# VHH binders against Exosome complex component RRP4 homolog (RRP4), part 19

Target 1, 322 residues: Exosome complex component RRP4 homolog (RRP4), of Arabidopsis thaliana (Mouse-ear cress) (q9zvt7)
Amino acid sequence: MVMRKLQLPLSQTQKVRFERAIERLQSLSSSANSDASVIVTDSIPVNHDDAFLKGHGTSEVDGELLATVCGVVERVDKLVYVRTLRARYKPEVGDIVVGRVIEVAQKRWRVELNFNQDGVLMLSSMNMPDGIQRRRTSVDELNMRNIFVEHDVVCAEVRNFQHDGSLQLQARSQKYGKLEKGQLLKVDPYLVKRSKHHFHYVESLGIDLIIGCNGFIWVGEHVEVRDPMAIDDQKDEEMISSSSTGKEQSHIPLETRQTICRIGNAIRVLSNLGFTVTLEVIMETVNLSNSKNIDIHDMLGSEFHVVVAENEAERRRTKRKK
Key: E = the ipSAE of ESMFold2; O = the ipSAE of OpenDDE; V2 = 0.75 times the mean of E and O plus 0.25 times the DockQ between their complexes.

## First folded at step 7 (VHH; framework vhh_6qgx_2)

Design d2 (from c5 with E31Y T52S W53D; at its last look DockQ between E and O 0.64; V2 from the best seeds 0.65)
Fold by ESMFold2, look of step 7:
Structure d2 (fold): chain B 322 residues (1-322), chain A 122 residues (1-122)
Amino acid sequence: as target 1 above (322 residues)
Amino acid sequence: QVQLVESGGGLVQAGGSLRLSCAASGRTFSYYGMAWFRRAPGKEREFVAAISDSGDSTYYTDSVKGRFTISRDHAKNTVSLQMNSLRPEDTAVYYCAAQPYWLFGYSEYDYWGQGTRVTVSA
């Protein structure tokens, strides 16, 4: 088990509670190497009476050897260094990913995916925004910015690897494409497991959740895809006129925005604790925040992190008893 | 309750620069998306620039790209608009706006300042 140290200031009682929760989680885990794991600024134990050599990922400050990267401490002879955890996404063909557009280029967009290089989404590799399958025209090529611009959030599938090591993406299903009215959460990819289901609709809340294999997670207002072929040309003028005066249809209720934010904060807390992020664990964390009457603005505080760790230890203990 | 107070407006010669500032009240400024809008006399209010709650995403209307820069300072609870290479058509009242619980792809703003006047002479 690889466990991140909590970097928030803890009171004395919070430290005891947190350490107890971590002990329970370690006793439930089959992994034995958690003490070798470090995070940035963690102190690395060394015998100061013996000679040692500083290696990659270490720095000496105030008489202590400190980690400068997250990873696993290794000692080879007198050399002490930190081998970094795989924090970057390791793609596989068919992976569902979420990313941010960082460049609009000729016939393609560059997409940040937490990979060594960008993802590339070709204009030819996507379903058009109107949902009609057709060959790409010269007009589509000239109007790239009408489809995606910088900072847009996109859901896509890994299609292939290009010769320069970048990823070729595709968005040829209606479940892929631009994501709007939501939050983008970025967690380390090892906290996400590949599964059959990365798209989730939480009907009771009206929320879409997309857990990308690359560790990028989308939480947003649920949107039904309209069939543009059913729209009359006469109604296209009315829709344009309605959109100019249809401010009520564009509003998202404050309650829904707060719900999205609470889910986002739950994901952030799980990520800070190093827990695997699944729909079940996300929703349990959200429910915990409500049952403990924790305000959205306090969810990222030290107490809630401790409460979440305690709850996870109990959840795993109960699951083992089955 | 969120109060937004703009400052930094004034008269400037074409080609000149101004920096607008918007001070925001409220204890949870870190959850606000912020934007600048402007309204010229006899015209509708139009979008100028926006910045996400974290500051990692910035957006600009086409007519100001490369000339205007939006930024924010979380320690001071402020958002700024640096306006360079000003043109007479930039003359307007500039308004600061805030969106609590900011979302990607959501462009409605709940709170508005009183506005600050910018006049660019030929």
Scores: ipSAE 0.698, ipTM 0.865, lowest interface PAE 0.7, mean pLDDT 79
Fold by OpenDDE, look of step 9:
Structure d2 (fold): chain B 322 residues (1-322), chain A 122 residues (1-122)
Amino acid sequence: as target 1 above (322 residues)
Amino acid sequence: QVQLVESGGGLVQAGGSLRLSCAASGRTFSYYGMAWFRRAPGKEREFVAAISDSGDSTYYTDSVKGRFTISRDHAKNTVSLQMNSLRPEDTAVYYCAAQPYWLFGYSEYDYWGQGTRVTVSA
């Protein structure tokens, strides 16, 4: 685990505590075959008796699997690869990404994805507010700004790579689209592990969490996704008209905003520490802050960073014994 | 409780420029979204511009786009509104507003300044 040097000023006591925590974390990672940090030319332990597939960042030399990049060894079934620690987002088809609209063009939105290239969301690849899959009309094109404008936060799926290197995005499901009443966080993409689940609903808090593969993370008030199929049965004409009317932005209680911010700060702390960002670790961090009665504003302080490191070391230790 | 104090208002000729400033009290300025509103005589208060907590996102009402620029200084806990190409229609009391725990897509503000008067003479 290549821990990032904490850029926060630490007291002498905090420094000692932090160093100890890091040492513990390192000791735990070295023992766990699966998360070993490697540098170029490091030998990656593999069982030669077992069939393995060499993946990215690895090369077989003289019967040994060597790392060709600096990173963390990942094992997925038989596949062994090295995930680069400082690597920019490497898009894959099917990735869930969170982005920010930077341009509204004809029939398309350009989206910043924390990547060298921008995403392109075509009007034709977007779920229309009416939920009807239909051919896009000239009227739809004229109304693009009613859907997304510059600086809007959006969730989408990577569909393919374009010839110019840009990413073609798709937002055909209701789960995709404009994200509102939340915070956008940016973390290094290497801190986000691809998983089957990038959408998280924290029911107890009424919060949606979207962990984008591109390192953009959304934390926001939960939005109920209406099953498009459920709309077919209740032709009530009246509901279509209400979506266009300026939905009175429902007041968000201060408590909910605080919760969102607390989660956001937890993610920031984890990012600063170089910890993998998962729902579990985020919630652990949030719970830790609550249990210790740490003010939301103090979460970004040195003390809480140290505490989180200590806690993570302990958590990992306990998990290993189970 | 956050106190907001506006400054920089005054009389300016049409086509002129003015820079408004709002100073926020407290240590948690970085968590606040900030905005400017204005109220013209006999009119309701209207949104002018907003800036996110990080400063990365800005929003403007259509009538001021290209003329007004909202910015913030985290070190000084201030938000500014640079107003260029002022028009008589811009005459109003301008209010600074703050939204603790800034959220994208949320447009309600909890704290308000007392306002600073901007008069644009024809």
Scores: ipSAE 0.623, ipTM 0.836, lowest interface PAE 0.6, mean pLDDT 88
ESMFold2 (binder alone), look of step 7: mean pLDDT 82; pTM 0.847
OpenDDE, look of step 7: ipSAE 0.575; ipTM 0.801
ESMFold2, look of step 9: ipSAE 0.680; ipTM 0.858
ESMFold2 (binder alone), look of step 9: mean pLDDT 83; pTM 0.853

Design d3 (from c5 with G33A; at its last look DockQ between E and O 0.53; V2 from the best seeds 0.00; counts 0 for: SAP .679 > .668)
Fold by OpenDDE, look of step 7:
Order: C-alpha cells, then structure tokens, then sequence
Structure d3 (fold): chain B 322 residues (1-322), chain A 122 residues (1-122)
C-alpha cells in the first residue's frame, strides 16, 4: 500500500503514531498475497515453479519479473500485474461513473469524468423526467437545459467508446440522472475498485452513496424513485390551492446535511491516506468519527487522519485473524 | 444567531476593482459555508459566489468567472469577494450569506447580511 505522504502538518507525537500505523499496515499487506508497492525496475516475486501470466506493468528481464510502472502488485489467479497508483481512470463498458456537465450542446451534454476525455450524454440516451420512453422531439431538444445545465452532477453508465476517445454515456435507468442535494467528491480512480455495487443506499442515514469508477463520488440525500406507474389513487380533491409556484425548495434537515458532510469528510480523509474507498471503510470512518465525538470540521485535521490510520491497521489485523 | 456585516462597497469605474468583506459574528463561522449574492435594481437576487466551510471549494456564477474571487479567513471570521474588471452590469447590492454545510442543489441560507452597494459607472 503506497501510502500517500500526508501533506498535513503532524506533531512529533502524531508523526510517530502515524509511522507506526503505516508500518503495521505494510506488514499486513506483505503477509497477504502482498499487494506490494513497487517502483519501476523492482523485482516482483513470482514462483517460477508455478506458471504465471505477465500482466500490465510487468516485464520479464533475465528471468525476473520486473515492474515497469509504479504501483501495486496484484495477483489474480496466475496473472501478475502492477496496478498503477496514479493510474488515470481506465474506462470500461458498463462502468458506473459520476460526472459534471460542462456543456449543453444540441442533442447532447458534455460531461467531465475526471478522465482525459469527456463523456457524451445524448438526449436519446437520457431518461426523461416524465419517465416516458418516447422518441425525442424537437421540443425536447429545445428544452435540454431543463434537464441538465452546466455544473450539474450526473450519474451515468459507460456504453461505448467513441472514435475520438470520448465516452458515450447512458442514463436511461431511474438510477441514473441528475444528482441533487449532496456533495461531489473527487478521489484518485485507483482508490475505487470495480464492484457489483456502485450504488449504495444507507437506509439508516437516509443517504445515497454513488462510488463512481472514475473516482467521482456522490453523497446525497436519498431520492425515492417514484414509479411513474404508481397511480397515486389520491383522490383529486380539486383544492385549487393557488399554485403559488414558489418552488418549495424542499428543506433538507440539518441532521441530513451534517451526515452528508461527515460522510464527505470521511471520504476525503480516506483519499488523503490513500485507502481504498468502499462503503465499508467509509462507514467505519464515519462511525469512528462519531465514537470519538469528532466534530465534522475536525475530521480533516491531522489527529483524525492518524486515528483513522491506526484504526484501519487494527481493523485489518482483526479481519485476518478471523 | 450569526450576524453578518458587509463592507467594501462603493463607486468604481468600469474596469476597476473592489474588495468586499463580510464579517461574521460568533464562534461558528468555521462551520458555515459562505456566499455572496447580489440584487440589481429591478432584478431578483442572484447567486454570485460561494465557498465551502473548509475553503477547499469555490463556486461562481458564469458571469463573474475569472473576474471575481471568493475567499475566507477563519482566523478573522471573514469572507471576501475580490471583484476585478468590474462592469456596469455588476452594479447591485451585494449580500453576504451563511449556511451550515454546503450541498449541491441546496440554495437556502440561514443568515443574511444587510448588504453593501456596489456601483460601477460606465
């Protein structure tokens, strides 16, 4: 685990604690199928008796497997490869990504994806707010800004690569679309592992968490997907209540806002420490902050970073003994 | 209850610069996202800029991007708006606002200042 050098000022005591935690973490990583951090030209231990497959970031030189990139050695069955620590997002079809709209164009939105190339979300690939699957009309094209505007946060799936290297995005599912009432966080993509689940609903907290493969992470108030077909039998009592169109800006409770921010800070701390970002680790960090009565603001301080590192070392140790 | 007091407004020629300041009362300044709004004559109040409680993120309306800079000083409990390359269309009363915990798509602020007038002459 190539731990990022903390850019935070540490006291001498904190430094000692932090170093100790890092050492422990490293020791734990070496004992397991050693995701050993390697630099270029480092020798990667392989059992020559066992057939292995050379993967990305490795080269065989003089009978030794050497790292050709800086990263972490990963082993999947017989495949040995080095995952680059600063690896830019490598898109795959089917990836769930979170992005930010940067341009509204005719029939398409350009989306920033924390990648060298932008995503393209076509109007035809977007779930319409009305939930009706229909052919897109000229009116829809004129009303694109009613769906997304610049700086909006969106969740989408990677469908294809375009010839120019841009990513074709799709947001046809109700799960995908405009994200509101939350925070967008940016982490290094290598800290996000592809999993079966990138959408998380934390019911106890009323929070949606989307961990994008591209390193963009969304934390927001849970949005209930209303089944458009759920005929709310609520009887049309015509109370003509004067539609004061006042956009009832749905008030977000303070507690919910705090929770979102706490989760956000947890993710920031994990990112700073170079820990893999998962629901489990995020929640562990959140719980740690609560158990220690750490103020949300103080979560970004040096002390809590050290505490999180210590806690992670202990957590990993205990999991191995089980 | 947080009190916000704006200062720094005045008359400036087009192309000129002003620095607005907002002083927040109380110990809770560090917990609040801060924002600047403006209201031009005959227009509705509009968002100008915001800064998160940590100061790590800033947001701007498109019309002021590259010209305005929002910053905060935790030690002084102040938020500032540096306005460069001012235009007549920037003429407005500028308001400081505070909100605990910044969220995308959440535009409600709990506390507001009285405003400071900025006039940009052609």
Amino acid sequence: as target 1 above (322 residues)
Amino acid sequence: QVQLVESGGGLVQAGGSLRLSCAASGRTFSEYAMAWFRRAPGKEREFVAAITWSGDSTYYTDSVKGRFTISRDHAKNTVSLQMNSLRPEDTAVYYCAAQPYWLFGYSEYDYWGQGTRVTVSA
Scores: ipSAE 0.433, ipTM 0.701, lowest interface PAE 0.7, mean pLDDT 86
Fold by ESMFold2, look of step 7:
Structure d3 (fold): chain B 322 residues (1-322), chain A 122 residues (1-122)
Amino acid sequence: as target 1 above (322 residues)
Amino acid sequence: QVQLVESGGGLVQAGGSLRLSCAASGRTFSEYAMAWFRRAPGKEREFVAAITWSGDSTYYTDSVKGRFTISRDHAKNTVSLQMNSLRPEDTAVYYCAAQPYWLFGYSEYDYWGQGTRVTVSA
């Protein structure tokens, strides 16, 4: 697995605890690269009595070898260099992604996905709530802006690669579309593993979690799709949001907003530590914050990062013995 | 949990300027947005301007665009509304509002100040 050095101010006691936790995590790994991950300005261990050659991504300052890029340290013969971790998404067809709209055009939107080129979402690739023909006979930019505008957060699927290098998206299922009433978190894509289950409903908390293959993660209030035939039988303030233009607002309880923010901060902490981000480890980190009485605001502080690292070391120790 | 206190209201002649301030007291939450609303006598409270937590995005009602500027000072935990080229129709009580734990696509406000009166004479 890939480990990062923490770039927060630590007290002397916190440094000892963190270094011990990192040593435990490294000792539990059996890979050749178990101690190799660094971030910019991390010190890279070398034996100063042995000859070595400085390679890509390293610099020597005050007798220490330092990383100048994020990545994995490799040692080949006398050469020490850093192989960079990919900070950008490597797309595959069928990937579930989260992105932000950056351009509204007459028949398409462009979406930022942390990729070398933008994603393209065509109007024809959208979920069609009641009939395709009505909104497409006289489409212009104003009609497109009724669906998505710049900075909207969207969930989509990678459909294919265009020969010009752009990435074609689609959103033809009710689970895709505009995301509202939540937070967007961005982690390096290598921290996310592809799986069958990128859409998660945390029922006990009323929260939807979408872990995009591109490292963009959405945490928001759970929204149920409403039966259209039951609309007249319900209060007119209840509506489906992902299949419509979405102009209506509803109150979100403060507790739900606090929960979304706590989950978001858990993801930020895991990302800062370089841990793979899964539902399991996210929720364990949230539970840890509650059991330690850490306020949401304080979760991004140095102490909680150390606590999370210690907890992850213990979690992996118990898992390895099974 | 959050107390909002507006200041800077008063009487001004048409064409003049005022600067409103709103100070947040008590424990403030990260990820909140601030807004100004106003209520003229006999009318409903209406949106004037808003600013996101980061200060990256500002929003204005059409009647104040180009005349009013909302800004934020994180060091003082305050938000300000610079009102220029004031008109008699801007006469209202101005309210500061806050949404703690701000979310994309959510625009309801939980905490409100008591208001500061602005009177613009012809």
Scores: ipSAE 0.369, ipTM 0.641, lowest interface PAE 2.0, mean pLDDT 76
ESMFold2 (binder alone), look of step 7: mean pLDDT 83; pTM 0.855

Design d4 (from c5 with W102F; at its last look DockQ between E and O 0.51; V2 from the best seeds 0.00; counts 0 for: pae E 2.7 > 2)
Fold by ESMFold2, look of step 7:
Structure d4 (fold): chain B 322 residues (1-322), chain A 122 residues (1-122)
Amino acid sequence: as target 1 above (322 residues)
Amino acid sequence: QVQLVESGGGLVQAGGSLRLSCAASGRTFSEYGMAWFRRAPGKEREFVAAITWSGDSTYYTDSVKGRFTISRDHAKNTVSLQMNSLRPEDTAVYYCAAQPYFLFGYSEYDYWGQGTRVTVSA
């Protein structure tokens, strides 16, 4: 876990409270776990009776294994190495990512992902790879902008790396695609852990949450996503009906909009504090804001950051006991 | 009730620039997402640019990206649209709009200004 310096103005009592919370978090994090942090020339504990292999970011001096870069010590079998912290996304095949369309080309879209190169989503990579899909894809070449335009927010999966270093994306199921009626949050990618579950439906609130491996996070109104063919038929009929009756089809209740913004601000606070962003921590932060009767606007203030830090320290203490 | 008043429209030659301003009256201005829309003669109103109530995020339609800049000034309760490299296609009535708790891909706005006319001559 990497703790960031808080740059907000703090009153004297807030400063004391914050410092105590940070000390508690540091104490709880100092246990010998797999996420141990080191700085250059730190000694890395190893059992010299066993064979070990020196990996990236390590060097052996006088029988001691030393870190040569700052980072987190990783141990895989006999290999010991130091994983450096990165501000930019480091892609892996299979990653679930969220991005913004920045270019519409003849057969592809370019997608911004907080990577040093863009993602590329081919029209042919949108659905299942069968003959029916290829024929439909040919028709869709004439209507690329009917699928995605510049600035659209999209969810996709990393398929592989192209020879020029860009990322090949794919959208192989209905859970991928265009995202609407929500907020896009951007956090440093190291605050997101890769897991089996990056798509979350918060049923009690009617909210979809997508935590992209690239640190882009989507919070939006829950939408049932279906086969494009079925959706096209339904959308055509609904659009005709909604056009004749006005705005009720596009309306989002104020409470839902407030909830989306509150979740977004919770993510922003967690990011500012340098905490790993998970569904559990996000929702705890949201609940804390409600319990303290903190307005959405005030969530980005100094007091709430201190309260969140204090709450997280206590939560980790409680989990250690249980 | 929140009232929005646009200003800064007028006639300009192609390649020129204009700065539109929208003044908001109300205590909740900083809690609203702000946007500019435009309507050309014979066309439907279309989205131009938006900015979140915090100022953290800005959004632009494709045809204005790189040429127009949206900004806000909390002290003056204003949102501005700097329009550079104007083209005849930018001729329209420009409207300021406000949405409580701005959402991407959600175009329902609760408060609208009267509009200010921009004419770009060849």
Scores: ipSAE 0.273, ipTM 0.586, lowest interface PAE 2.7, mean pLDDT 76
Fold by OpenDDE, look of step 7:
Structure d4 (fold): chain B 322 residues (1-322), chain A 122 residues (1-122)
Amino acid sequence: as target 1 above (322 residues)
Amino acid sequence: QVQLVESGGGLVQAGGSLRLSCAASGRTFSEYGMAWFRRAPGKEREFVAAITWSGDSTYYTDSVKGRFTISRDHAKNTVSLQMNSLRPEDTAVYYCAAQPYFLFGYSEYDYWGQGTRVTVSA
């Protein structure tokens, strides 16, 4: 685990603690995954007696397998490759991604994906607000800004690669769409592992968490997907009170806001430490902050970073003994 | 109690640019989400832009998207609004506001500045 150099000022005591925690973490990593972190030109131990296949990030020089990228050596059967630690997002079809709209064009939105290429979300690939699957009309095209505008945050699925290298996105499910009442976080994509579950509803907290494969993470108030078809027939006719369309921005309870921020800070701390970002580790970090009575704003301080590192070392140790 | 003081307003021609600044008093600036509001003559106060306490997230009203940019400087305890491509309809008194734990879509703010006047001439 190539731990990022913590760019936080540490006291001498904190340094010692942090170093110890890192050493413990490294020891645990070496025991579980023979996969040593390597830098460019590092020799990768291979058994020459055994046939191995050279993978990405490796080169054979003078009979030695050398790393050509900084990362972690991975071995899959006979294949030896280096997974880059700071690897840019490598899109795959089916990836759940979170993005930001950067352009509204004719019949399509351009979406920033924390990638060297942009995503393209076609109007035809978007779930309409009315929930009706229908052919897109010229009126729909004219009203694209009613769906998404610049700087909107969106969740989508990668469907295909375009010829120009851009990603074709799809947002046909109700799960996908405009994200509101939360925070967008950015982490290095390599800290996010592909999983079967990228959408998380934390019921106890009333929070939606979307961990995008591209390293964009959304934390927000849970949105109940109202089945448009559940037209509850209750005709109560009368009170069309002219409620001035001022979109009464529904009040978000303070507790919910605090929770979102605490989760966000947990993710930031994990990112700073170079820990893999999962629901489990996020919640562990959140719980740790609560158990230690750490103020939300203090979570980003040096002490809590050290505490999180220590806690993670201990957690991993105990899991191995089970 | 957080005190907010706006500056940077003035007269500008259509298509021009202005940079507004809001200075927050106290040591707790980093704990607050910050926002800009505006009130045009004869109109109600409307939301313009907001930024989270961390600065990681920004939110804009549709009419200013692509033209306005909100930013913050923690070291200086300031929030700024860069306004480009100004239009006559942007004429208003602009107010700085602060709220702990700001999120997208949240419109309640605890502290307000006195405002700075922006006039965009045709």
Scores: ipSAE 0.235, ipTM 0.688, lowest interface PAE 1.3, mean pLDDT 85
ESMFold2 (binder alone), look of step 7: mean pLDDT 80; pTM 0.826

Design d5 (from c5 with E31H; at its last look DockQ between E and O 0.24; V2 from the best seeds 0.00; counts 0 for: pae E 19.7 > 2)
Fold by OpenDDE, look of step 7:
Structure d5 (fold): chain B 322 residues (1-322), chain A 122 residues (1-122)
Amino acid sequence: as target 1 above (322 residues)
Amino acid sequence: QVQLVESGGGLVQAGGSLRLSCAASGRTFSHYGMAWFRRAPGKEREFVAAITWSGDSTYYTDSVKGRFTISRDHAKNTVSLQMNSLRPEDTAVYYCAAQPYWLFGYSEYDYWGQGTRVTVSA
């Protein structure tokens, strides 16, 4: 685990604690043959008796497998490859990504994806707010800004690569779309592992968490997907309540806002420490902050970073003994 | 309870510059989204500019883009609005506002200053 050098000022005591935690973490990783950090030209231990496949970031030189990139050695069956620590997002079809709209064009939105190329979300690939699957009309094209505007945050799926290297995005599911009332976080993509689940609903907290493969992470108030077909039998009592069009900006409770920020800070701390970002580790970090009565503001301080590192070392140790 | 105190308002000629400052009380300022609003005579209060708690993102109303710059100093618990190329239409009382625990897409502000008057003379 190539731990990022903390750019935070540490006291001497904190430094000692942190170093100790890092050493422990490293010791745990080394024992697990699979997560050794390597630099260029480092020898990667392979059992020569066992057939292995050379993967990305490796080269065989003089009978030794050497790292050609800085990263973490990963082993999948017989395949040995080095995952680059600063690896840019490598898109795959089917990836869940979070992005930011940067341009509204005719029939398409350009989306920043924390990648060297932008995503393209076509109007035809977007779930309409009315939930009706229909052919897109000229009126829809004129009303694109009613769906997304610049700087909006969106969740989408990677469908295809375009010839120019851009990513074709799709947001046809109700799960995908405009994200509101939350925080967008940016982490290095290598800290996000592809999993079966990138959408998380933390029911106990009323929070949606989307961990994008591209390193963009969304934390926000849970949005209930109303089944458009759920005929709310609520009787039309015509109370003509005067549509004061005042967009009743749905008030978000303070507690919910605090929770979102606490989760956000947890993710930031994990990112700073170079820890893999998963729901489990995020929640562990959140719980740690609560158990230690750490103020949300103080989560970004040096002390909590050290505490999180210590806690992670202990957590990993205990998991191995089980 | 967070208190916001605006300063820096005054009389300025068209084309001139002013720097408004808002001082926030309390330790929680670092997690607050901050914004400037203004109310011109006979008009409703309107959004001018906002800055996220991290300072990474800023937002502006179209009429002030390129002329106004919002910034914040966490160490001093202040938010500032640099106003350049001022116009008579910028004449208003400017208010500082704070949103605890800034969220994207959430436009409500819980705390407001008393305002500082900016007058731009033709």
Scores: ipSAE 0.406, ipTM 0.714, lowest interface PAE 0.9, mean pLDDT 86
Fold by ESMFold2, look of step 7:
Structure d5 (fold): chain B 322 residues (1-322), chain A 122 residues (1-122)
Amino acid sequence: as target 1 above (322 residues)
Amino acid sequence: QVQLVESGGGLVQAGGSLRLSCAASGRTFSHYGMAWFRRAPGKEREFVAAITWSGDSTYYTDSVKGRFTISRDHAKNTVSLQMNSLRPEDTAVYYCAAQPYWLFGYSEYDYWGQGTRVTVSA
């Protein structure tokens, strides 16, 4: 299990509680518990009788070699370095991803995906906003910005790899496309596991949650999926009449905005602690904040991080006994 | 009670510099996005600059980009606006504002200061 050193100020009592929780979590880890794992400011054992070379993620202070990032210590010949566990996204065909548009071109959009190369979404590889597959026209090519602009958040699927290393994306289903009225959260990709379901509707809260394989996570107000076969003419008329209102954020109910933020903060806390982010753990963290009467503002504070770590240790211990 | 108090306003000549400060009372302000707005005589209040609750991101209106710098000091619970290369058009009452983190991505601000006057003479 990857443990991160909190940057938050902890009181003496909080430090003791947090250390106990972390020790318990480490004892519950499956498979080999490697001594090679380190956190920021850990001393890295080296044989001072032999020469060594300082590599990435290390610094020498007062005659000791210290980690400057979290990760796994690697020793190759005389070189000692830390390989960060903040690995970039490793794409697979079929992955559900969330990304941000960074370029609008004549026939394509480039999408940032937390990868060394961008994603490419061709106009021909998506459904039009009305959900009807239509012949593409030269007007569509000239009006690419009517569909997506820079900084829009989009959901898509990895179709293939292009020979230059970029990813070819597709959005040929109603569940893909522009995401509005919510928050984009970015966590390290290793905190997200590929699963059968990446689209979640939390009906009791009216919230959509999309957990992208690339570590980008969307939390937003639930949007009903339209049936293009049943309301095609009405949808076109509604789209024209509501196009100027589709960006209005101030109309989201306060309760829903607070819920989106509470879920977002839960994800941020889990990410800061280095925990795997799943619907179950996210909702448990949200429920914990409510049961402890912790205000949304205080969720990012030191106490709630400690409370979440303690709760996760007990949750894993309880599940182990069953 | 959450209170925002601006300081550092005054009279400066064109091309000069001025640093505004906003002190916040309330320990939870470290989880607030902070912004500066301004209102020139006879005009609507307009956005100037913002900084996220974490301090990771800053935003500026086009007319001040490259001249103004917003920053925050969590230890002092303050946010500052460094204003360089001031122009007579920058003459306004400047307001500090705070938005809770749950309003990220929205333009709504819940808390406002009383304002501090900045006058830039030609």
Scores: ipSAE 0.000, ipTM 0.127, lowest interface PAE 19.7, mean pLDDT 73
ESMFold2 (binder alone), look of step 7: mean pLDDT 80; pTM 0.828

